# Ledger of designs, part 44: VH-VL binders against q9umr5

Target 1, 268 residues: q9umr5
Amino acid sequence: SYKPVIVVHGLFDSSYSFRHLLEYINETHPGTVVTVLDLFDGRESLRPLWEQVQGFREAVVPIMAKAPQGVHLICYSQGGLVCRALLSVMDDHNVDSFISLSSPQMGQYGDTDYLKWLFPTSMRSNLYRICYSPWGQEFSICNYWHDPHHDDLYLNASSFLALINGERDHPNATVWRKNFLRVGHLVLIGGPDDGVITPWQSSFFGFYDANETVLEMEEQLVYLRDSFGLKTLLARGAIVRCPMAGISHTAWHSNRTLYETCIEPWLS
Below, E stands for the ipSAE of ESMFold2; O stands for the ipSAE of OpenDDE; V2 stands for 0.75 times the mean of E and O plus 0.25 times the DockQ between their complexes.

## First folded at step 1 (VH-VL)

Design n1l (framework fv_nofazinlimab)
Fold by ESMFold2-Fast, scan of step 1:
Structure n1l (fold): chain C 268 residues (1-268), chain A 123 residues (1-123), chain B 112 residues (1-112)
Amino acid sequence: as target 1 above (268 residues)
Amino acid sequence: QVQLVQSGAEVKKPGSSVKVSCKASGGTFSSYAISWVRQAPGQGLEYLGYIIPIFGTANYNEKFKGRVTITADKSTSTAYMELSSLRSEDTAVYYCARYGSDSYLPGTYFQHWGQGTMVTVSS
Amino acid sequence: DVVMTQSPLSLPVTLGQPASISCRSSQSLVYSDGNTYLNWFQQRPGQSPRRLIYKVSNRDSGVPDRFSGSGSGTDFTLKISRVEAEDVGVYYCMQGTHWPYTFGQGTKLEIK
């Protein structure tokens, strides 16, 4: 029998988006219990990420309790950041594979069609004025807005991402790191044709420096300092990187080749 | 439980401006787009624009750009629509409307509507 | 701008009989996220519009199940399975896929 799978959706998303993913899992791992969490759907996905983490935590506890052999997480887009925080705040999680589908793990800095819906007249260069205010931090997208030209403001104002990445001090940082390190595998998926996640390498813990040159994970201070365990996980052989070209942001959960290549091998 | 209450009827002269208010109660004011729609007597509905209060972001139908201004005061949970250079053709009932929680995009589903404000432009 | 065309514009119906309203758009209403942002509103005499249907076929809370929406792409239908006296009013389709958002011209439902 296969371990249960818990799915956490992204921004402006719902369980309906994962119907193809569920079909693929049923075909390759018949009998797998898959739970797509119907929390913070649609507009509620704009709620602060810490609020979402608490809600999802309450939902996953009974599922994990019923599965002593462990569970797998599949977390899409913004949902990957929710799952990052879940793994850190839960002292007793039993997650084997954490599969991150095109999630902005180091943050977001760029205009996309999705951002144009929220900010039609704003430019990425001035969004920091809104996002790094107390009011802006009320919205999930601002919780992971990472302006590389205002890193001082990001470090001071980010109520979520800077804390989870260990870029800003927090009393619970040591416990969060210990908890996160219990994960069996961190499977990172993303690609250059996503069109939403900017830079796309954010899905692999790469990000812009002050000159907008992308530095990969191993060049990041959070990795070099091992702030939340990335260096330890890599040394343990627990990080899997699966980049794929030709996949747009809304297709990561509905592409069969991606599923077979990047997801299927990690669903025991 | 969201209720939108608009200001009272206005009679204005051609060339003047009108400012209509829409006070929200119940639910979350700041995070939902507030849209403005008008209806001339015996005619259909016409979209003017919206504001997202938390960000101060407003967008307008090109037909009204330069004449319409939509603002919001988060401290009083009130949105405003100001229309300048009034003409007789601007005589209409003006509605504010807000999305429900089942909406993905700002300004696309109008679940909650104000009672409407009649603006009459006459010489 | 996307033009929304409703037919018929006048719909006299006998109480208890079914009614059907068509709405056609000049462009596809499927957005890049895969959703179709077509909505239906009811406006009773002297009242504000009331949302009946969103995203083609989803019924709003409190809307009777005698109302149903269907369609895809550019061709949409609102059906009332059994017309009641309180259904009198003007019905509008509305698209939220393309800026600026636009409404159909309205269909007036009247009891014969």
Scores: ipSAE 0.006, ipTM 0.425, lowest interface PAE 11.6, mean pLDDT 87
Fold by OpenDDE, second read of step 2:
Structure n1l (fold): chain C 268 residues (1-268), chain A 123 residues (1-123), chain B 112 residues (1-112)
Amino acid sequence: as target 1 above (268 residues)
Amino acid sequence: QVQLVQSGAEVKKPGSSVKVSCKASGGTFSSYAISWVRQAPGQGLEYLGYIIPIFGTANYNEKFKGRVTITADKSTSTAYMELSSLRSEDTAVYYCARYGSDSYLPGTYFQHWGQGTMVTVSS
Amino acid sequence: DVVMTQSPLSLPVTLGQPASISCRSSQSLVYSDGNTYLNWFQQRPGQSPRRLIYKVSNRDSGVPDRFSGSGSGTDFTLKISRVEAEDVGVYYCMQGTHWPYTFGQGTKLEIK
């Protein structure tokens, strides 16, 4: 039998967004128990990510308990960050494949139509004033806002991304790294035509330097320092990178070719 | 329950400015966008813009070419709409509106309405 | 800007009879989150607008079940199963998907 699949949605999403994915999984892997977690849907997805992590943790624990052979996670967009955090805080998770589906794993630094309604008069370069403010971190989007020009503010004010990345010292860094390394495979999916994740390489743990030059995962401090286990995972062949062009952000979970190429191989 | 109470009617000269207030009560203020809509006599509804108080950021219908300024005072739970360079065609009832419990998208923030403020622009 | 076109603009109805109002958008109102942010408003004479329907088919609290919304993409309909005297007023559709948000012209419902 196939391992259960747990799906975590992204910002403003609902279970309805994954109807095609469910169809694909059912077709190619009959009998798979797929659970799309219906938590923090719609506007509730703006709640602090740590709050979401706790909610999702409560939901996944019983699923994992009933699946001693392990489970797969498919986590889309913002959900990918939630899932990474879940894997970091759970010392007893049994996740085989963690599929990060177009997730801003290294953060977000871009003004897209998807976010403009929240910051209609703010430029990308000015969002740090909001996101790194005392109230900014009450919003999920700000929890992974990563301003490359204000690294000091990011490191000090980011209450989520900086912590799960191990970029800011905290007492749980070693344990979180250990927990995260329990994952069988980390499957990173994204692409240049996403249009929302900025830079799109963030889905592969690439990101801007101070000059807004995109550096790859291997050039990141978090990798070089192996702060949360990326270097270790890569070394043991546990990281899979699956870039695909021609897919917009809202289509990652509904594209058959993408599913067959990047998702399906890891659901066995 | 959420209530929106707007300031009283205004009579203004062309070229002047008007500032209408909208005080919210019965719920949190900072997290919900306040939208402004106007209606000329016997005409339809026209969207002016909105503000998200917690961020202090506003978005405007470009049709008004920068004449509209929307602000919010979190301490008093009051939103303001200022329209400058008033014209006769600006004569309308101005409404504020906000969301109750559905989406954060400002386009849905119309569950609760103020009573409206009549602004008359005449020489 | 997205153009919202209502039909008819004038709707005389006999008490107890059904009524239907069409609203068409110049482009799809499906947002990136998969929702369709189409609202219906009622404005009775001398009153502020009142939201009846949000996201195409959801009734606001206190809205009678004789009101229903349907549609998808670019075509939407507001139906009143049995028109009552209190239903007299102007009805507006509104799209909240694309900036700037826009309203239909309004449909004036009157009793024959």
Scores: ipSAE 0.029, ipTM 0.597, lowest interface PAE 4.3, mean pLDDT 91

Design n1m (framework fv_nofazinlimab; at its last look DockQ between E and O 0.10; V2 from the best seeds 0.00; counts 0 for: pae E 9.6 > 2, placed apart)
Fold by OpenDDE, look of step 3:
Structure n1m (fold): chain C 268 residues (1-268), chain A 123 residues (1-123), chain B 112 residues (1-112)
Amino acid sequence: as target 1 above (268 residues)
Amino acid sequence: QVQLVQSGAEVKKPGSSVKVSCKASGGTFSSYAISWVRQAPGQGLEYLGYIIPIFGTANYNEKFKGRVTITADKSTSTAYMELSSLRSEDTAVYYCARDKGYSLEYSTGFDYWGQGTMVTVSS
Amino acid sequence: DVVMTQSPLSLPVTLGQPASISCRSSQSLVYSDGNTYLNWFQQRPGQSPRRLIYKVSNRDSGVPDRFSGSGSGTDFTLKISRVEAEDVGVYYCMQGTHWPYTFGQGTKLEIK
């Protein structure tokens, strides 16, 4: 039998968004128990990410307990960060494949449609004033806002991304790294035509430097310092990078070719 | 427990302005939008607009043609609704309500309401 | 603006009997995310409105199970399986799919 699949949605999403993915899984892996977690959907996804992590943890624990052979996670967009944090705080998770589906794993910095309706008159360059305030960190989007021009504010004010990345020292960094390293495979999916994740390389732990030049995962301090285990995972062949062009952000979970190429191989 | 407490009743002359306050407690103020809804005596509910306190972004029902101004003070967890150029037809109970959404595109509705503020406009 | 039409506007009901309120929207209330942002509110005499149902059929915490919401697209229904004295008041449907958000006219539920 196939291992159960747990699906975590992204910002402003719901379980309805994954109807095609469920169809694909059912077709190619019949009998697979797929659970799309219907938590923090829609505008509730703006809740602080740690709150979401706790909620999702409560939901996945029973599922994992019933699956001693392990489970697979498919985590879309913002959900990918939730899942990474989840795997960091859980010392007893049994995740085989963690599939990060177009997730801003190294954060977000850009003006996108997702931000425009929230900040109709605001610009990317000024968002740090809001996001790195005590009030800003009450919103999920700000929890992974990563302003390359205000690294000091990011490191000091980010209550989520900087912590799970181990970029800011905290008492749980070593334990979280250990927990995260329990994952069998980290499957990173994204692409240049996403249009939302900015830069799109963030899905592969690439990100802007101070000059807004995109650096690869291997050039990032979190990798070089192995602060949460990326270097270790790569060394043991546990990281899979699956870039794909021609896919918009809202289509990652509904593209058959993408599924067959980047998702299906890791559901066995 | 989340509570929204509004300011007291107001009596105003036509052409004047009224400003109603709504103080939130028992939850995170900035994580929710504060909406304003009014109800004329014996009538239904009418949506005025909302504010996202953390961003200071307010959106209004165009029916009010710029007469409505919604503001918020994050430090006191208080939202305000100001209605200018008051008319007799503005006589109503004005409610603040918490909205879990921030989008102009959709709303999940209002899970918590203030007690209402009666505004009477008369000569 | 989206027009919300409720029927009936007046609903006299005998205690213990079921009640049904219809709400029709002038446009589909299905949003692109697949959700339908249709809400039902109860307003008891002299009180603020209270949300009963959100997203067509989800009951808020503390709402008795005798209240149920259903429907899709443009047609929605609020049902009360067994009307109690405390159910007296005005009920409003509200759409939150299209800006600006709009309410139905309200249905006044009274005991016969």
Scores: ipSAE 0.014, ipTM 0.542, lowest interface PAE 8.0, mean pLDDT 92
Fold by ESMFold2-Fast, scan of step 1:
Structure n1m (fold): chain C 268 residues (1-268), chain A 123 residues (1-123), chain B 112 residues (1-112)
Amino acid sequence: as target 1 above (268 residues)
Amino acid sequence: QVQLVQSGAEVKKPGSSVKVSCKASGGTFSSYAISWVRQAPGQGLEYLGYIIPIFGTANYNEKFKGRVTITADKSTSTAYMELSSLRSEDTAVYYCARDKGYSLEYSTGFDYWGQGTMVTVSS
Amino acid sequence: DVVMTQSPLSLPVTLGQPASISCRSSQSLVYSDGNTYLNWFQQRPGQSPRRLIYKVSNRDSGVPDRFSGSGSGTDFTLKISRVEAEDVGVYYCMQGTHWPYTFGQGTKLEIK
C-alpha cells in the first residue's frame, strides 16, 4: 500500500486549500492516508515559526510511528520552512519524499499584499527595521525575511531561517544536519509566475546577492559549506528540481499538470 | 509550565470600579490572546472581551462596552480587566484565560485558565 | 448573539456507563476558512473550567481518550465512553465562530 502523506499549509491558509490535491492523490494512489494538518490556520500562521514547528512536530509523531515504511511530506509556501525545521529537529523522522511547493527556502525579499496588510506603511527596502527587531521576530513572515542589503542584520537577528540554513552557528547544527540527511528525496517545486515568492528561485535555494542578482543553489555559501546537507543530498542524487511556468502562488496545490509532473512520481 | 495567576478577592460598593490582574508565566506572554470570562454564583459562563498583547488591541462584548477595559503590560507579563459602574449583578468570579491566537475573528477556546477572582458588589 | 442550547441540563449517570451531552447552535458554526470553532469545557466543583475539546473533535493534551467530540454545522455531541468519579462537574459547549463568543447553559453530570 502507499505511504501516508502529511500536508502542511502556508501563510494565511488552512487545510481547506488542499481539497484538489487530495482529489488528485486519491485518483492516482487510491487508499493513501492523507492528513492535512489543521494547525496554525489563518492569522495563526503569523505565529513564530519555531512555535509552529513544535506544534506540527507533536501532530506528526503519531502519524510517523504508525507508518514504519515511511511517510511523505507535502509542504506549501511558508509550510516548506516548517517542514525544513521538522526534518532537522526530529531525531526519529522517517520521511521519504519531502515535497516543497513554492517555499521561500532561502528567504523572502519582495513586496506582497500580505506584508502591506500587516505593515501598511513599509516597503521592502525598509521592512528590515521592523523584521530584525524582537517584536518583528514574533511574526512568522519576519522569521524568513532576508534583506540582501542588510545581511549583517539578517544573520544576527533572524531567529529561524539563518539558524536552519546554518548561516549562523547553533549548538544543535551537527544533529540537525544528521537528521535532515535522513530524508529520501528533497523535491523542489516553484516557478517564475508565482508572483509572491521573491525571488522565485528561493524555492530552489537560489537568492539575491547584494546587487539583487540571483545566485543559484550551487553558488550559495550554505551549499558550498554543506551547512545542513544540500551538497551531500545532491551528490546522493536525492534532490529533484521541478520548475514550472504559468502557475500563480495560490495555484500550486490545485493544478493537475503540476501534480502529475512534479508530485505524483514521488508518492510511493 | 504555563500558569495564569490572578489577584485576590475584592468587595466593592455599587458605583465603584474594580481592576483584576492576571499574571502569565511559563510561556510567551505577547504571542497569546488573554480573554476574560465571568461566572455569577450558581450560573453559567459569560464572555467579556479579550486583548492581544502583541498587537495592543482589545475587543469587548457589546453588553459590557463602555464599562469594561482590558489592558496588558508586556514588561510584567500581566493583563488587566477593569470593570466600572459596578452593580450587584456584577457579583461573580472573574477568570482570565489564554486564547490561542493572533486572530480577532475566531476562538479555539481557552487552553489555560486563571484560578478566578471573586468580586462581590454589596450595598 | 448566537444561542447555544445544551441537553440535558442534568445528567445523572452510573459509574462505568456512557454519557452523552448535546449542544445546538442557533446558526452554523462553520467559519469562512472551513473550520468549525465549537469547543467543550469541564468545570469540577470549586475549580476553574478546563478545555477538553477544541474545533469539534480535537482533544487537549492530557485529556483521557474516553472523551470524544463530534458533530457538524449546528449539532454537536460530547461523549464519555465510561464515566469515572472524577468526571463529576458541569460541562459547557462554546462557540468561537461568531462574535461575541457564547457558551451553552451547562450540563451538570452527577454520579448516582
Scores: ipSAE 0.230, ipTM 0.676, lowest interface PAE 4.2, mean pLDDT 91
Fold by ESMFold2, look of step 3:
Structure n1m (fold): chain C 268 residues (1-268), chain A 123 residues (1-123), chain B 112 residues (1-112)
Amino acid sequence: as target 1 above (268 residues)
Amino acid sequence: QVQLVQSGAEVKKPGSSVKVSCKASGGTFSSYAISWVRQAPGQGLEYLGYIIPIFGTANYNEKFKGRVTITADKSTSTAYMELSSLRSEDTAVYYCARDKGYSLEYSTGFDYWGQGTMVTVSS
Amino acid sequence: DVVMTQSPLSLPVTLGQPASISCRSSQSLVYSDGNTYLNWFQQRPGQSPRRLIYKVSNRDSGVPDRFSGSGSGTDFTLKISRVEAEDVGVYYCMQGTHWPYTFGQGTKLEIK
């Protein structure tokens, strides 16, 4: 039998978005209990990420309790940040594989074109004026907006990403690192043709410096300081990096080759 | 189920101003763009501009810049469009509109429309 | 501004027969995200506009399947497979790709 799988969706998603992923799991791992969490769907995915973390925490507790052998997380886009925070705040989680499916783990500094209904004109260079305000931080996208040209504003104003990355001092940092390090594997998935995650290397904990040059995970201060355990996990051989070209942002959970290559091996 | 209810018809003199309201109910107001469109009698539709209420950000069609002001009051879930220096050519029905904004299946198609507000400019 | 040109401007149709309305843009409507923001609206007599089709070919919920949209780049078409009496009104295409958003001049559909 296989460990249960918990799926956490992204911005403006719903459980229906994962129908193909569910089919792939059923074909390759028959009998696996897969739960796509039906919380914060659609417009509710704009709620502050800490609210989403609390709600998802409440939903996963009974699932984990019924599976003492462990569970796997598959967390897509914004959902990967929710899941990483979840692993930090839960001292009793039993997650074996945390599969981060094209998630902006070091933040987002991309065009707002994919949110045209909210931002009818492009806002990339100006979004910091909105996001690094108290009202902006009540908006999930702003919780991980990371403008490399206004890093001091980011570090001061971020209510979510700067905290879970250990980029700002906070009283829970030691406990969150300890909890996160209980995960068995961190599986990082993403690619250059995503079209939304910017830089796409954010899915692998890479990000821009002030000149918009991408620094890899191992060049990031949070890695070098081991702020939340990335260096420790890499040294254990617990980080898996699985980049794949040719996949757009909305297609990660509906591509069979991606599933077979990057997800399937970790669903023990 | 969003509903947009606009203020009543107005008759104005040339050179004056008009302020049209658009009250939203049945959904989230502050995080979605509210757009303004007008239609002169017997003519087509013309886009004026939009506001994003949570940010207070308004953007205008260049053709109306300087004469149009779009605002929002989050406490009452109401957007406003004010057009100044009115001319007879500004006689039109003025609509507010909004997208339903769900999931990554984006739409800019304005599937929620107000009932329209007739503004008549007559000397 | 992007000019949206509809043809025909007046479309008398026999009840139960098909109707076709074309819309051409002065620029490509493919946006930077790969989507094409070409929409179709219906305005029945005395009513506000109502969206029928978004992103070229997607019908809104509650729109009869006799309505369909097609096209790419700069050339787009709205089709009604069998015109009903309730379809009387003016039909507009709209582009939402380029600021400011612009509409076609409208096509008045009438039953003959």
Scores: ipSAE 0.006, ipTM 0.500, lowest interface PAE 9.6, mean pLDDT 87
OpenDDE, second read of step 2: ipSAE 0.000; ipTM 0.505
ESMFold2 (binder alone), look of step 3: mean pLDDT 90; pTM 0.932

Design n1n (framework fv_nofazinlimab)
Fold by OpenDDE, second read of step 2:
Structure n1n (fold): chain C 268 residues (1-268), chain A 123 residues (1-123), chain B 112 residues (1-112)
Amino acid sequence: as target 1 above (268 residues)
Amino acid sequence: QVQLVQSGAEVKKPGSSVKVSCKASGGTFSSYAISWVRQAPGQGLEYLGYIIPIFGTANYNEKFKGRVTITADKSTSTAYMELSSLRSEDTAVYYCARDTPYYSGESYLFDYWGQGTMVTVSS
Amino acid sequence: DVVMTQSPLSLPVTLGQPASISCRSSQSLVYSDGNTYLNWFQQRPGQSPRRLIYKVSNRDSGVPDRFSGSGSGTDFTLKISRVEAEDVGVYYCMQGTHWPYTFGQGTKLEIK
């Protein structure tokens, strides 16, 4: 039998968005128990990510307990960060494949139409003034806002991304790294035509330097220092990168070709 | 100079709702958070919640969830606090206060206060 | 929720004498950025609260230097070196580190 699949949605999203993905999984892997977690939907997805991590943890623990052979995670957009944090704080998770579906794994620095909807009077260059504050960090989007021009503020004020990345020292860094390394495979999915994740390479742990030049995963300090295990995972062949062009952000979970190419192979 | 000017005193019946306004001037409204605090007669201060106008969403003290709604109108630089299902124990002076952005270096919270709005709930 | 405990609750002071107010939090107020978001407010009779101190020891503009804040972690103190008549009122500590933000009970300073 196939391992259970747990799906975590993104910002302003819900379980309904994954109806096509469910169909694809059912067709190609009949009998698979798929659970789309209907937590923190809509505006509730703006709740602090650590709060979301706790909520989702409560939901996945029973599922994992009933699946001694392991489970697969499919985590979309903001959900990918939630899942990464989830795997970092759980010392007993049994995740085989962690599929990060167009997630800003290295953070967000862009004010696309999707983000402007949330704060239409703001520019990305000024968002640091709000996000890097205690009250700003009460919003999920600020939890992974990564301003390359204000790296000092990011490193000091980010209450989520900087911590799960191990970019700021904290007492749980070693344990979180150990926990995250329990994953069987890390499948990174994204593409240049996403239009929301900025830069799109963030889905592959690439990101801007101070000159807004995009650097690859292997050039990032988090990789070089193996702060949360990326270097270790890569070394043991546990990281899969699956870039795909021609897919908009809201279509990653509904594209059949993408599913067959980047998702299905890791659901066995 | 930054000023927060609140609406006038209110007298309400139990079970009704009250909406207090807080107009900000002398600063950049959208760059700040607006917090609401209340003080019952002869009592201490109690935090209700805050809004970040630029985001258009608020965060509430769980104690008041379901009864308090905080909103903001960026075009008029005005924040609102609505309290529903009023009870006698809701009788208090309600204050709005501005929270300083991180970049200012003077950090949080409550650098400027409104003059307060007395809300009396009586049958 | 973080509980803020002030002591004393009533503080009668002779003019010209020093005053000290303690504020204790139920947990550390050190935020992830390394700052401690502990504020002190003064509320004179019939007025709105006024922030005196932010982040434990920083005086707001216009606050006399006779006011000082100190402390770390869970223990904080507001001191007035020489109490003046205009200092009469209620003083509150507040933590802005943990959601939801919470205030102490208040300390009523009066002149003997």
Scores: ipSAE 0.023, ipTM 0.609, lowest interface PAE 4.6, mean pLDDT 91
Fold by ESMFold2-Fast, scan of step 1:
Structure n1n (fold): chain C 268 residues (1-268), chain A 123 residues (1-123), chain B 112 residues (1-112)
Amino acid sequence: as target 1 above (268 residues)
Amino acid sequence: QVQLVQSGAEVKKPGSSVKVSCKASGGTFSSYAISWVRQAPGQGLEYLGYIIPIFGTANYNEKFKGRVTITADKSTSTAYMELSSLRSEDTAVYYCARDTPYYSGESYLFDYWGQGTMVTVSS
Amino acid sequence: DVVMTQSPLSLPVTLGQPASISCRSSQSLVYSDGNTYLNWFQQRPGQSPRRLIYKVSNRDSGVPDRFSGSGSGTDFTLKISRVEAEDVGVYYCMQGTHWPYTFGQGTKLEIK
């Protein structure tokens, strides 16, 4: 039998976005129990990420308890950050494959159409004034806003991403690292044509330096310091990188070739 | 459950200003954008702008910039559209509608509309 | 601004027969996220517009299944498989991909 799959959606999204993904899973792994969590849908996806982590945690506990062989997570966009935190805060998770589907794992810094609709008069260069305030940190998008020109503000003000990445100290960091390392496989998916996640390499733990040159995962301090276990996972052979060109942000969960290449092999 | 209720009809003189209200219920105001659209008698729909009450941000169609101001009062869950320097061509039914500033797998673009407010500009 | 062109502008239809409305945009309506933000609205005489279809082909809750949307890029169609008396009104297409949002001129559907 196949392990159950839990799906976590992204910003301004809902369970409806995954109808094609569920179809693909049913075709290749018939009988798989797939639970798409319908929490923090649409506008509620703007709530602080720690609040979302709490709600999703309550929903996943009974599912994991009923599956002693383990479960798989498929976590899309912002949902990938929720799943990162779930794996760290849960002492008892039994996740085999964590499939991160175009998620901004090192943060977001881009003048996208999405950002222009939320903040029409703001440029990416000045959004730090809003996001790194206490008020701004009450919104999920600001929890992972990572301005490479104000890295000191990001490190001091980020209430979520800087903490789960181990970029700023936290009393629970050692326990979070231990818990995260329990994961069987970390499957990272993303690509250059996403159009939303900026830089797209954020999905693979790459990010901008102060000159907006992308440095890949192995050049990041969080990797070099092994802050939450990336270096250990890579050495263990547990990190899978699956980049694919030609896929836009909302197509990751509805592209058959992407599913067959990057997701299907990890749904034991 | 979701409802947008607008203020009553207005008759205004050329050169004056009008302020139309849109009261939201059913969770609309705290989480969504509110857009404004107008329709002159026997004509089609014309977009004016939007406000995101939670952020206090507003944006306007260039055609109306300088004359239109969209505001929100969170305490009363009410959005306002104020149009100044009124001309006879501004005679129209003005609608508020639910919107979202962010596009994803769900679309909230104009899924709920107010009942409309007739604004007549006459000398 | 993106120009939305509807045809026909006047659509007399016999009760129970199918009706079709075309909408063409001056630019592709595919947004940077891969979605196409093309909506269809119905406005009955004296009433506010009501959304029927969003993102090209998705029906809103409560919209009869006789309404369907299709298309891609710059060419879109709204179809009514069996016109009923309550369908009388003006139909508008609308794009939400490019700023500012723009509407077609409207198609007046009448029973003949």
Scores: ipSAE 0.024, ipTM 0.588, lowest interface PAE 7.6, mean pLDDT 89

